Miniprotein binders against b1l550. Designs and how they scored, part 13

Target 1, 279 residues: b1l550
Amino acid sequence: MRLPEELLERARDIHSEAPSHRIKLDRVGSFGLKVPVEFKGFLLLAEADVWVSLPEGRRGVDLSRQVEAIYELSNPPKDPFSLCREAAISLLEKLNYADSSGVSIRFDAPLQDGESLKYYGVEISSIASDEIINKIRVEILGMTACPCTAELIRAYKSSEIAATHTQRSLGILEVSTKAEHPDPDKLASIIERAMSSPLRTYTKRPDEGGLVIRSLSNARLAEDVVREMIHLFLEEFGHLPEDTHILAAVRSMESVHMHDIYAERSFSLDEIRKEISSH

## First folded at step 3 (miniprotein)

Design E11
Fold by ESMFold2-Fast, scan of step 6:
Structure E11 (fold): chain B 279 residues (1-279), chain A 115 residues (1-115)
Amino acid sequence: as target 1 above (279 residues)
Amino acid sequence: GDSELYLEIIKELAEFAQLAFDEGDFEEAAELYRLAAEYARLLLERNPENDEYRYTLAYLLAMLGEALFRAGDEEAAREAFEEAVRLLEELVRKDPENEEYKRLLEYARRRLAEL
């Protein structure tokens, strides 16, 4: 152990010195911090990034003050959305040379699946400047099946065809808004409802056959899934500000090909409403 | 488990506190050590028989005391060292052969005597 009397002499604060080149940096901070969060009754270990902009006349940022900003707000653990927004604001208050700050928090969110829990990926961020922009990305695994597979099974009565042509797919919804973060459970629900069937964490042999059959009876292309996700998103979250930006995407992990199938659409609420009304 | 989660946070905070201390930012080092000590206190409250957590808290409080002293806050430094000494005296009583406990206790007592 290093005792205080063995500590190094006081070092000069080099961060306030002029840099070798007068170039502004957009994001400088502490990345990969471990923070406790309380999400819907669960205590989770999340991973956080904290950052600020660095003006052209300053050599470095106060990394310790960034770490302090998020950790003083993490004890006791609180919901990750409030933590994200409050820490981003605190960073600007503590580091007056910065014109913007950001906090990103990533965790695996538990979701009740019958008698068991399953997990889906959540990344949230808050970026503070003269305004606050809140972002959330939800990723959840499910299954997709080509509609032509259902036709082949009907024609040839082969469960082997069914097993070969059902694939795992990752559904993705990202939302960027000036309003508060959307509920990730609702985003996850939209993704699962748009897919051919969800994946289960604790599936028994009889349930495994049922999952494949359900996937085939609700067969959808990746393109179909993205369109359905957008439709369901508009029904649930169409009330958000018109400048809210959404990304809807599906990545199908094709086992019969060396390539994945990917479909996406990015849009603002204003843009998509005009597009739909023109048809 | 929850205890492992808090230990990771304490380790991260202590490492940043040490970095701030080494760079001469004693005010920031004190704040980070204080936060680390609060997490260690929660761990000890949940696990009152765990002497590793007790030692972790004592160590963080001694570092907090040193940072506060160097930042010019002698009253707060005294309080931190007093709590560290109390915890370390309990640890030395339970494990009289532990040289690490004895060294830190000697250091904290010396600082208190000079305040």
Scores: ipSAE 0.012, ipTM 0.534, lowest interface PAE 8.6, mean pLDDT 82
Fold by OpenDDE base, second read of step 4:
Structure E11 (fold): chain B 279 residues (1-279), chain A 115 residues (1-115)
Amino acid sequence: as target 1 above (279 residues)
Amino acid sequence: GDSELYLEIIKELAEFAQLAFDEGDFEEAAELYRLAAEYARLLLERNPENDEYRYTLAYLLAMLGEALFRAGDEEAAREAFEEAVRLLEELVRKDPENEEYKRLLEYARRRLAEL
């Protein structure tokens, strides 16, 4: 431990100096902080990013104040949604030279899977400026069965249930809205329902067989999964503001090919409603 | 567990507090050390017999005291150092051969005497 007396000689407020080039920066902050959050009764250690904008006339940001803002609000631990929003607002208050701030919190969210827990990836964010934009990204693995191979086999062997290869697929839903953060469990459910079947942490042999059979009976292309995700999203979250932006995507980890299949659609609720109404 | 979480938070806060301190922002350093000390206090309350957690709190309080002193808040600095001294005296009593405890105690006592 260095005694404080040894550290005193170098105190220079470099951050308040004029920069060599007068250029505004959009995001300056600390990334990869560890913060406690309470999520669905679980105390989790999450990874957090905090940032603010930096005006053209200031060389650097007060990083310590940013860190203070997030940790002050993290004791006692609270839900990550409130933490993001409140911290983003607090950052603007503490760093008055900033015109925008942001907080992102990442963790693996527990999801009940029978008697066990599985996890899905969550990133919760809030960006504060003249308005607050809330963002949530959910990633969850599921299973897809290939309909193309199924048709090939069905053509070759007259079977009601054609065998096909199954693969893991990563489903992604990202939502940016001026409303409150959408429920990540609902988003995860949409992704799972859009796939051929969910993944299970623990299965008995008969249940495992049933899961595969269900997948075969619900064979879907990656494109089908994305379309289904969008459809289900509209049913569940169609009440969100029209300027709400959504990214729906699937990465299918192919078992037959060396490459993955990827499909995505980015859209606003207004845009997609117009598209659907035109058909 | 909760203890590991608090330790990680304390570590991060202390690192940023030290950075602020090194930059001469003693007010900010004090705020961060105070916050770190609050987590350390919670940790100690949950584990009252843990000497490492007691030392962690004492260290953070000593650093808080130094930051407060440099920021011009001598009264708050005194309180922080007094609490640090109290904790360290207990630690030294338990382990009189611990040079780290003795060194920090001597530091805190010296700083307190200068206030």
Scores: ipSAE 0.044, ipTM 0.436, lowest interface PAE 2.5, mean pLDDT 85
ESMFold2-Fast, scan of step 3: ipSAE 0.000; ipTM 0.281
ESMFold2 (binder alone), alone request of step 6: mean pLDDT 95; pTM 0.973

Design E12
Fold by ESMFold2-Fast, scan of step 3:
Structure E12 (fold): chain B 279 residues (1-279), chain A 115 residues (1-115)
Amino acid sequence: as target 1 above (279 residues)
Amino acid sequence: GDSELYLEIIKELAEFAQLAFDEGDFELAAEFYREAAEIARILLELNPENDEYRYTLAYLLAMLGEALFRAGDEEAAREAFEEAVRLLEELVRKDPENEEYKRLLEYARRRLAEL
């Protein structure tokens, strides 16, 4: 059941009133909307957040207009990058009291793994103001294995950290840029190549043995994985604007009586190039 | 209070070593057995009268010797087997009726003779 037009009109009148407290709000909108998207030939059900900034002199936003705008732009389903950018721009144009708008779209992206598919997490955002900033976050699960060297024994003796010599690890790459969104499949590839071994959707016992041995032969600390991710990112995406901001991180899920190990680095392309060029 | 944790790490390293050994990667197997033996050595230092830990170290050194021998490192294999024999001779002296100690000692001695 749709809302009556007179109720929507009354809501708009209330929203235009002055609030009790003159405080600006950074993000006001509809969160958790289910929207269909078409990604690389797949029809997926994504989850979207739509928001605008709210000035100190206005009581509320036009939520119904926000919902209508994104649904109109999502029918027929389109590429989530285009949907994200178009919706953010449209919201700022239609809600002229706002100084910024944003759209975030989250979905599980299919990735070919032999004859089957596996999935990795994607969150795409576009934030519009005087300029448009495009953000993408890719999360993919893989394997890391501690180097079987004096370093493991040293770490154990000093901190008494329990060790499984193979851990599941979540690799994270987040990019914020004035250019178009980077290809998430390429970001996922960078993460997988930086890890000891990627996870597969199907593994038999002989393949499992090979996977464990490969992880141990390519043993990497969380710190090693982050550094390798940054190196591989610079090789693939060094063409992006110098003010592009990147977060590279890995979270290793530890076994019984352990805390997760976490490593990250946040940087701009300009800053990281100066760092590695001078050293 | 961390003996249980040491034993779990030793067990995991030995399993990785055995997996590498079974796949024919004797160099990688030797690395894992060496790491396991070093942790077992620390455990024995913390518990010097524990003959189960002494046996664990001896066993890991014998397996390290086997992996090194198959990897072609005869000198390192000799060192590992010599230490295993020393520990096992001590264990057999304390418990002459223990068939497990005797069998591993005979194995290590036979391999050492091949070097």
Scores: ipSAE 0.000, ipTM 0.136, lowest interface PAE 18.1, mean pLDDT 79

Design E21
Fold by ESMFold2-Fast, scan of step 3:
Structure E21 (fold): chain B 279 residues (1-279), chain A 115 residues (1-115)
Amino acid sequence: as target 1 above (279 residues)
Amino acid sequence: GDSEEYLELIKYLAELAQEAFDLGDFEEAAELYRLAAEYARLLLERNPENDEYRYTLAYLLAMLGEALFRAGDEEAAREAFEEAVRLLEELVRKDPENEEYKRLLEYARRRLAEL
């Protein structure tokens, strides 16, 4: 059946009007949406941001279409990587005026730690345009111990067991690639292996002693941890495209100072391979 | 267990939907109540004898119906209220003294009759 045009008449669409100033905006959308995801057998409530580019000739974006794009794809809950990629593509299909779209999903990922679970931070993004760029950021707490102070104390006490201060350190790996998102559990493992010792969710005093002894036996500067993270990353993920961009960083919460120590390195796979091959 | 995770998720989605509803964002409220209702279905499917989950589903469907009606989608509202009534009639038959079941059933029937 055909309906008369007047029955399809809609109220004024303010968003399609010309703006006060003809300026393109890079990211406009709905931020802080709560979205259920399934991650490795766990049902989690994640936080999502969805956005599109806004051309210089259009006043606003269709927010309801942005929300529809992600929720339509989240029922039943699915893995956050597929959701991220599919929602970014859906945004471009639903919002024809945009030349790019993006979706970010953040959650605390459970990781088995003996009989308990510990959690590490994950943020994934997919940015769609002429191609899709996938980003992942993993943050996990661990322990570091100062090797300089350890050596000084060992020499002074003539002992084989070093004594030094230990501190909490946040390890960070961020990857931007045209390939699929790297497995966050593998990124978390790289960070933990690079540190003096992993941090437990809960530790009894006897187990706490073992953790401290491990840290003292594997004393590392923040700079050492970043270099080791890069080394381990190249062993696991060196097969990614050459234009893959990586950030490796450590933030050490120093126990003897009012400030933190921070070390980082950003690089492309092409860049780091040329650097390593220069010797 | 995983049922507790689904219950927390349903609760958060329903709270977000209520907030959207109170702000007059009926389309958004409908999508959030729809999502919550579908997770309630998963809980009920895993626990088919659990009348608390059946009631949760019925409640979310009644709120979905209201949001859809306010958004102007009378056909979808009718479907949501019809399903809510079906579930609530089953609950009232099993527990005819339950005032909460009867109150929600009366509400859903009244809204359905106005459609």
Scores: ipSAE 0.000, ipTM 0.314, lowest interface PAE 12.2, mean pLDDT 81

Design E22
Fold by ESMFold2-Fast, scan of step 3:
Structure E22 (fold): chain B 279 residues (1-279), chain A 115 residues (1-115)
Amino acid sequence: as target 1 above (279 residues)
Amino acid sequence: GDSEEYLELIKYLAELAQEAFDLGDFELAAEFYREAAEIARILLELNPENDEYRYTLAYLLAMLGEALFRAGDEEAAREAFEEAVRLLEELVRKDPENEEYKRLLEYARRRLAEL
């Protein structure tokens, strides 16, 4: 936490005053708080944002009560899903003028890779109002290879040319649902399975050639990867409520060019099922 | 804000850092100590005459230095210990009979010599 003490001091008294302009604000709170979480046996230092809605007739929010809400629940360290949901509920209880509250928690999640660990990005949110909406975003690096260049290289039997046409890609799955947060390991698995090849943290020279060759055998455009991620998501998580919203995206980091390739699709489960079944 | 709220957060982060350190996760311990030290630095900047905040910052920087050293980041460890020594030398000059200040200063100096 980087809030100066004088900011919290000012939160007293003046925040209950009438504002200069009677305008509602959607999110007001403490951003960038450091909170400990327990994730699958690991103690991690996560970064949290906590916020509430602010009505048109009130000048500011009580920042000290926001800090209390999350820190009371973070000792002892809890899993980030429970912490997120419980803190969002606590914010509404402590700040009775608010119509909604939210908590976001970000951390790098460890994933076992043989005897080593690799990490993928996780952001978990809970937004509380008349009900709770749970959101999770998973980002993980992998490898992609262009099918066009892969076909050309196979014709010439050249592994050296192949290395020029593979690139790192960031896969992204974001889910917003009224159900519990999906398991981030399963989301990470979907992304890795959709890509040409997963990226390993400790790749030695003997593994380098094999990784490139495997990527070429499973060559996929960014567009192909996004479609495959959606297909795999529907197989694994099709049971979620119909109004669940998903964002699937891939950012391919071109080594040959100065620009990236980006492909995405956002959808609700209801929308995508109607689209797939229409023809 | 209430200074006690920030001090409670610092204590909590330091406890988590010690737990991570005991588990051999020196990188994670360093992250917890670094955040605690940043909070203590803000408290000291807002209260420049408060020697309790100065000592708290010095202590956290010494622990951060130890965690960084164990994690293999000797340059960052040196910087943390150097700042801790500066703060502790000021504290010892103000209160030469304080055994806690002298003990921590000796520890930080010893670690610097080993880098």
Scores: ipSAE 0.000, ipTM 0.142, lowest interface PAE 21.4, mean pLDDT 79
Fold by OpenDDE base, second read of step 4:
Structure E22 (fold): chain B 279 residues (1-279), chain A 115 residues (1-115)
Amino acid sequence: as target 1 above (279 residues)
Amino acid sequence: GDSEEYLELIKYLAELAQEAFDLGDFELAAEFYREAAEIARILLELNPENDEYRYTLAYLLAMLGEALFRAGDEEAAREAFEEAVRLLEELVRKDPENEEYKRLLEYARRRLAEL
């Protein structure tokens, strides 16, 4: 954008003016940018948000410099983890009036599912200040079977494996840590393993039957799924710093009811370890 | 300075789009061309008399149209080609001796007629 150099200068001057109210802003930036990333050998176009803090004595931020910072680092395409971290740092360097910066990158991550690909939602973020905090949010759909209905049917039909209704459930893991970003594929795997069964993009009829059978044999409440997610997370990522923060959640899209069931737990690693050790 | 950086970004996105296109991922190609076109649109809005920026946008829209067409989105392809044609008609009117403008206009018109 060649804004006439004069208009750009004028806009910059406006941004440097004292505001009418001396109030610090936490986040000012550009949201919904498109950036290329390389993820697990795939070239993807991701959505990105970039922001910095704005001190109380400055009217506005230099938005052009923010956009430049992420695009400079996006050529050639690189992994989104490095892009987030490097861009967050670059923002602080380019915008020296800011005491904090952040980058968030969102895309659908490809996951191998036999001979096909499925996808899960991922948001990778980095926030830079005196410290760098890395954040990942993973969302993936799975299948749950209701244990309550299963028990009712089992009691009624005296069957070893009781048929029950199945439903799609969205599992969510969000991790914030001072360490490197956790592997999103591992997080997705934890979610799927915590559910009754994974979803498959391409299933032959026999495979569908297998998924249903697995689901019925592993009937879980939404609450059970969240607890299992936490358990599996501790087994896989227990090596992360104790101040690492986790959100584990499940939204079950009920097939019998018109409402969804939701369960969540937010915790730090030190908190949850103390809780488990006390029992 | 700022315009040069945006032009470099446009070029980069167009290269990625072409690579996706060559691999047969026309949906991904369309996404990259769309993003490149949006940046080019911004450049043109800021420099409405810049024929180079107008051509760049027209080119990207024509390529977007091709990618969308191959992806099976004929309606979106039509819109892209129609806008490319409009931009190129303006360019040809300003410079009727420019063979590059004429070639791209002819291409875009041909593709539009096939839709």
Scores: ipSAE 0.000, ipTM 0.204, lowest interface PAE 12.2, mean pLDDT 82

Design F11
Fold by OpenDDE base, second read of step 4:
Structure F11 (fold): chain B 279 residues (1-279), chain A 115 residues (1-115)
Amino acid sequence: as target 1 above (279 residues)
Amino acid sequence: GDSEKYLEEIKKLAEEAQKAFDEGDFERAAELYRRAAELARKLLELNPENDEYRYTLAYLLAMLGEALFRAGDEEAALEAFLEAIRLLYELVEKDPENEEYLRLLFYAERRLREL
């Protein structure tokens, strides 16, 4: 049943009414939309969230206009970075009562692994107001080897290379900046390099052995991994604005314990530079 | 003349498909919706600027997806929903205030996430 135009107009009127309580809302929108994006030559179906602020004097948002904004820009498919930024700006233009808008796009990013493909999780976001803030979150799995257990075994057996338990670990880098979105592949690379070893999609037995040996030779605590991530990030992205905010984190899925180990540091570039320079 | 014949046949197939769906015969429903969608595709090819025909095809594809999902063919369901969503994006771009288009789009997207 096509809702009569009259009902649509009435629905619009409801959204424009004064609310019973004059309270501003920070985020009102549609979550879990599907949008096509082009990423490194791949056409991907991504999940998208779109939202705007709602002023205290307006009861509701025009959700249809939000949907229009993202889909108009997603056809033809484009890179998710441009899509986020352009859609965030478009939302403010289309919904002139909003003082802020935001777009978030999530997908699994393909990453070349020799002749095969692996992936990492990525969320690309842009928030528009008087300024535009670009955010990117990268999550990638790697492997860590426990140095504590290795040292215990080394002490016990007097072995040069001590066996230790290994864990799958999730590394996380989140960057919020007024600059352009950082390259997610570079972020993923930082995470992998900070861990004991990367994961491989396909390994031959000799290669698998080599990967394990490398991991054992580069045993790291979750704390070590986070510190290494920060160090590598500063080397690669130290040129970003000083007010750029970073979250570096690791979740290690422990094989010996029933619980996971988690470590994180949140910081601005200005803050961390001062901290490092003081030592 | 020809378009009217297609519409009548599509309607008949869709009604039969819905009946099969309601009876829990999802395989039969899927077959009937597929046939209806093929006719709707031909109709749209003859009238590429007709938004009603585009919506009809999208609707039939969404229903096909639902029937396939319930029949246990998740891969085919995915394809049907994706095509429906593509068509609905085109429709929403043209008429972003159309509640009918948006409802079907949100439905298809929700179902797609459940796959």
Scores: ipSAE 0.000, ipTM 0.167, lowest interface PAE 14.3, mean pLDDT 83
Fold by ESMFold2-Fast, scan of step 3:
Structure F11 (fold): chain B 279 residues (1-279), chain A 115 residues (1-115)
Amino acid sequence: as target 1 above (279 residues)
Amino acid sequence: GDSEKYLEEIKKLAEEAQKAFDEGDFERAAELYRRAAELARKLLELNPENDEYRYTLAYLLAMLGEALFRAGDEEAALEAFLEAIRLLYELVEKDPENEEYLRLLFYAERRLREL
């Protein structure tokens, strides 16, 4: 809900005053806004954050202008990539005292899983200044299995032992680039292909056994999964600008331990190519 | 005029939809609310500054959303509620103390969250 215009004008007067301390703030804005988006034929309710930089000589930002920027562009609902980029640019146009602006949009993306849907996490950002930087983070659950477990099962032929030593794992790919946002479905596919086995939304007992057997046949450590994700990413997205930054990570929720195993690698495309060519 | 004829048709459809809803015929209620909403949309297109028509469309879309949800079409219900909420944000922006706008907005937002 918004206040009457006369109250909004009084608030803007306060925002333009000098602050108690002349300190620049990097991000000031409205966080946790609900916005509708259209994603690959689905109408979804997403959560958005919008912000701008605040110069050292200004007390506050125009929050109502920030909300205006994203809501004007969300009607009718549009794809979250265009919304993110256009809203970030609009924020700089509407709030000319700012040096930079940003928008982040988060939602659960549907992915076909047999005859049903499963969901994976997506966060998209655009940060605008003298250039625009686009960021996307994809998180999806799958299964991993230790190679040692595969050998043990071969010896003992027990699905009970297999169930105990396979783990749910969260795969993470994050890309920051001056190019357009990568397709999140392709990022999700890379993560699933790198894992021992994807998780299924609905499995009958025979499919459940098959999932465990597939995980054991394709046994991979978290470290193996991260390396495979990087390899598959380079095959699909190696054409992105050389200063594109990537984070590849896996968090394994160990069934036999009370703690998780975590493996990650952050790199630029320039960095990783030099590393690979040195081998 | 033509606008008055559209309004009378909308009212008749909404009353029939309400009756169907009250009788538990949610599929028929959804059909009737959808038809009423399409007429309200045409009225708003012809008079885009008329907030009474904007509210009428928002109301019909919220009722359509409820009927669709109860008929088992959660995806279509979500779409209808989201459009209603968008229109209601425009209305509340212009008249933030209007109790009718706020009640319908809070209702639609709550239903959206419960889907």
Scores: ipSAE 0.000, ipTM 0.110, lowest interface PAE 22.0, mean pLDDT 79

Design F12
Fold by ESMFold2-Fast, scan of step 3:
Order: structure tokens, then sequence, then C-alpha cells
Structure F12 (fold): chain B 279 residues (1-279), chain A 115 residues (1-115)
């Protein structure tokens, strides 16, 4: 049995030629690659972006070498954090004209929700140069309820008011650090604990009523949720290096307005500790 | 013996699959390559140290991946190419100087990228 010749491609060294203009590019590479990863016992299909810096005197990057670097490390599938870090390092070794390299991997992470699974969004990256910077972003949906709605329910004792004034909110935690990537399950847990109520993958009518009641019992503004996420983050991850940068944010999908409500805070661990200690 | 009968059937299925592929019947090609790969997998299970059978399975899986991709089944194509790549990595580690193993591995990696 023989591989068809027509399906093979020939390599060309045009990439080492001088460019039309001597301008350095910060990120050049392959974006949207499909890569299998092993995450906490699950085999998942992730999307990956791979890039390197391109010096001013070189026309292009060797894309085949970039793809080879990540696929050599991804088969058999391994955990996405090791893959991310190892591939970024491998890119600099394979493409020695580059000053920096990066790898981003995105996937939907399974999370146990009673007897069922729900999913939350994870994006991780590693950027390698003279140092390695690891980034992780976690996004998870939950329910929020206005404190005013809770007061109305207590005054009028109406579940109909509750149903019309609870809303979906997206919680976001993003961490950039020279340390290893934080555990995304712990970041997801922080977001869920800060919100009024987590969303479930499978909701029967009795469970649906329970979610509404829980949301009303723990009614919070988007601003409240962001502050609680920061508080919980500091309890769990306060041992990270002081130059670790965090973004905490909430986007509330309002049903009564034609727009969303958004609250965020970005900070370094050094900055937030000084702020808290000054009060 | 059974191994010789399997090899004859694999060759027949692969030839029919190639013909279907050339005619643009990618679903039929995928079905035939899948059947051939199943027989090759049985041969390898019975003879786990036989690198010719390992290569045959890898080749058929790479062709299956191509047919599945052309038929629009990207997920199944990804799985087939990844299994082919895994087997080819084992072969390349055992025999790094073998240009056939390297050539098929590079093909599978390139096709995976172009998904």
Amino acid sequence: as target 1 above (279 residues)
Amino acid sequence: GDSEKYLEEIKKLAEEAQKAFDEGDFERAAELYRRAAELARKLLELNPENDEYRYTLAYLLAMLGEALFRAGDEEAALEAFLEAIRLLYELVEKDPENEEYERLLLYAIRRLYEL
C-alpha cells in the first residue's frame, strides 16, 4: 500500500528571504488548530493558537515547524497546562530566529454538578522569552438577583416577581503569573461562590424553583459579585508572586434593559494588598 | 493462514476505497477504509510486535482520516489522524532512519493542521 504522491506538498525556503519592509512582527503563527488534551480524566478537543515573534530581516515563519512542535507534544494527549508550557519552550528551540513564542489553548471544562456535568470556559496561555508568563481565563455562567427583587418578594410573597427579575450573569477571572497556572476548577468555584446561584446543566421544574429561591436568598449586584470574587481569590491564591495580575469581572444580561451591566477590576497582588491595608 | 487472508482482504478493501475516493464518493471510501483498518487492528492485536502491521494500520487510518474530512466529518477525521500519528511516533522511535515512517507522519500532521 502506498501514500498517494499527489497528496504530498513540497517545502520551500521563501521564509528566510528579505521582506518587502524591515518591520518586526510581534505574533506570527497558526491560529485555530484542533488539539486533543487530557483534562482531569476527560479527553477533550481543544483549540490552540501557536505563534512566534518575527525579526525585521526575515520574510516569514516556518508554519510546518510550529504545527509539528505542538502535535509532537499533544499525541498522546496530555494535560493542557504542560502542553502549553512545553510547546512554547519547544517553539523557541525549533525557531531560533524568534525572540518570543506563545501558545494559547481553549476548551470547555467539565465540572461535576450533582449526578450531571456542566461546562465552563477555559483559556490558558504560556508566553516564553527571557521568562515564562502563564495566563488563565475562566468564564462561567450563574444567576444573579437584584436586592430590590428580594425585598419585593418579602413584601408581596410572589414567586412570579422572582421569576421575572432573576437573570443570567457571566463571571470572569483572568490571572497572569510567572508561577504555574492556577487550577481552573478552583477559579470556577470562586466565581460560583461569589454569585447568587450557579446554573445547572439539567434542570427539572423542582430544581428550577430551588435555583430561583437560592438566588433571592443571596441577592447581589454585579459590583457585589466582583468584590466577593476578589476577596475569595485572595483567600485561595494570595501566595502567588506579588506581580501576579488579576482581572475580575461580571457581565449581567439584563432582561429589563436593552443593554448589559458590566463591572470589573484589574489589579496586581501588590496593589490590592496595599489598598486593603490602607483602610 | 488467518494473517494472509486478512492481508488479502485489507488490500482489496483499500483498493476499492481508493477507487471510491477518486470518484468523489468520500462516504463510501471512508466506510471501506474503516473496514480495512478494523482488520489491520485485529492483525496488530494478534501480532503486537509486528511493525509492518502497525504501519499498515497507520496508513489505513491516515487514508480514513482524509476520506472522513472530505465527507465533512471533521471530528471522526481528527480521531483517525491522531491514532495514525500515535502509531507512527512509535514506529519512528524504533526506526528513526526510516523515511517511509517519517513521510507518512509528516503527511498526517500536515492534514491535521489543514482541518
Scores: ipSAE 0.000, ipTM 0.218, lowest interface PAE 15.9, mean pLDDT 80

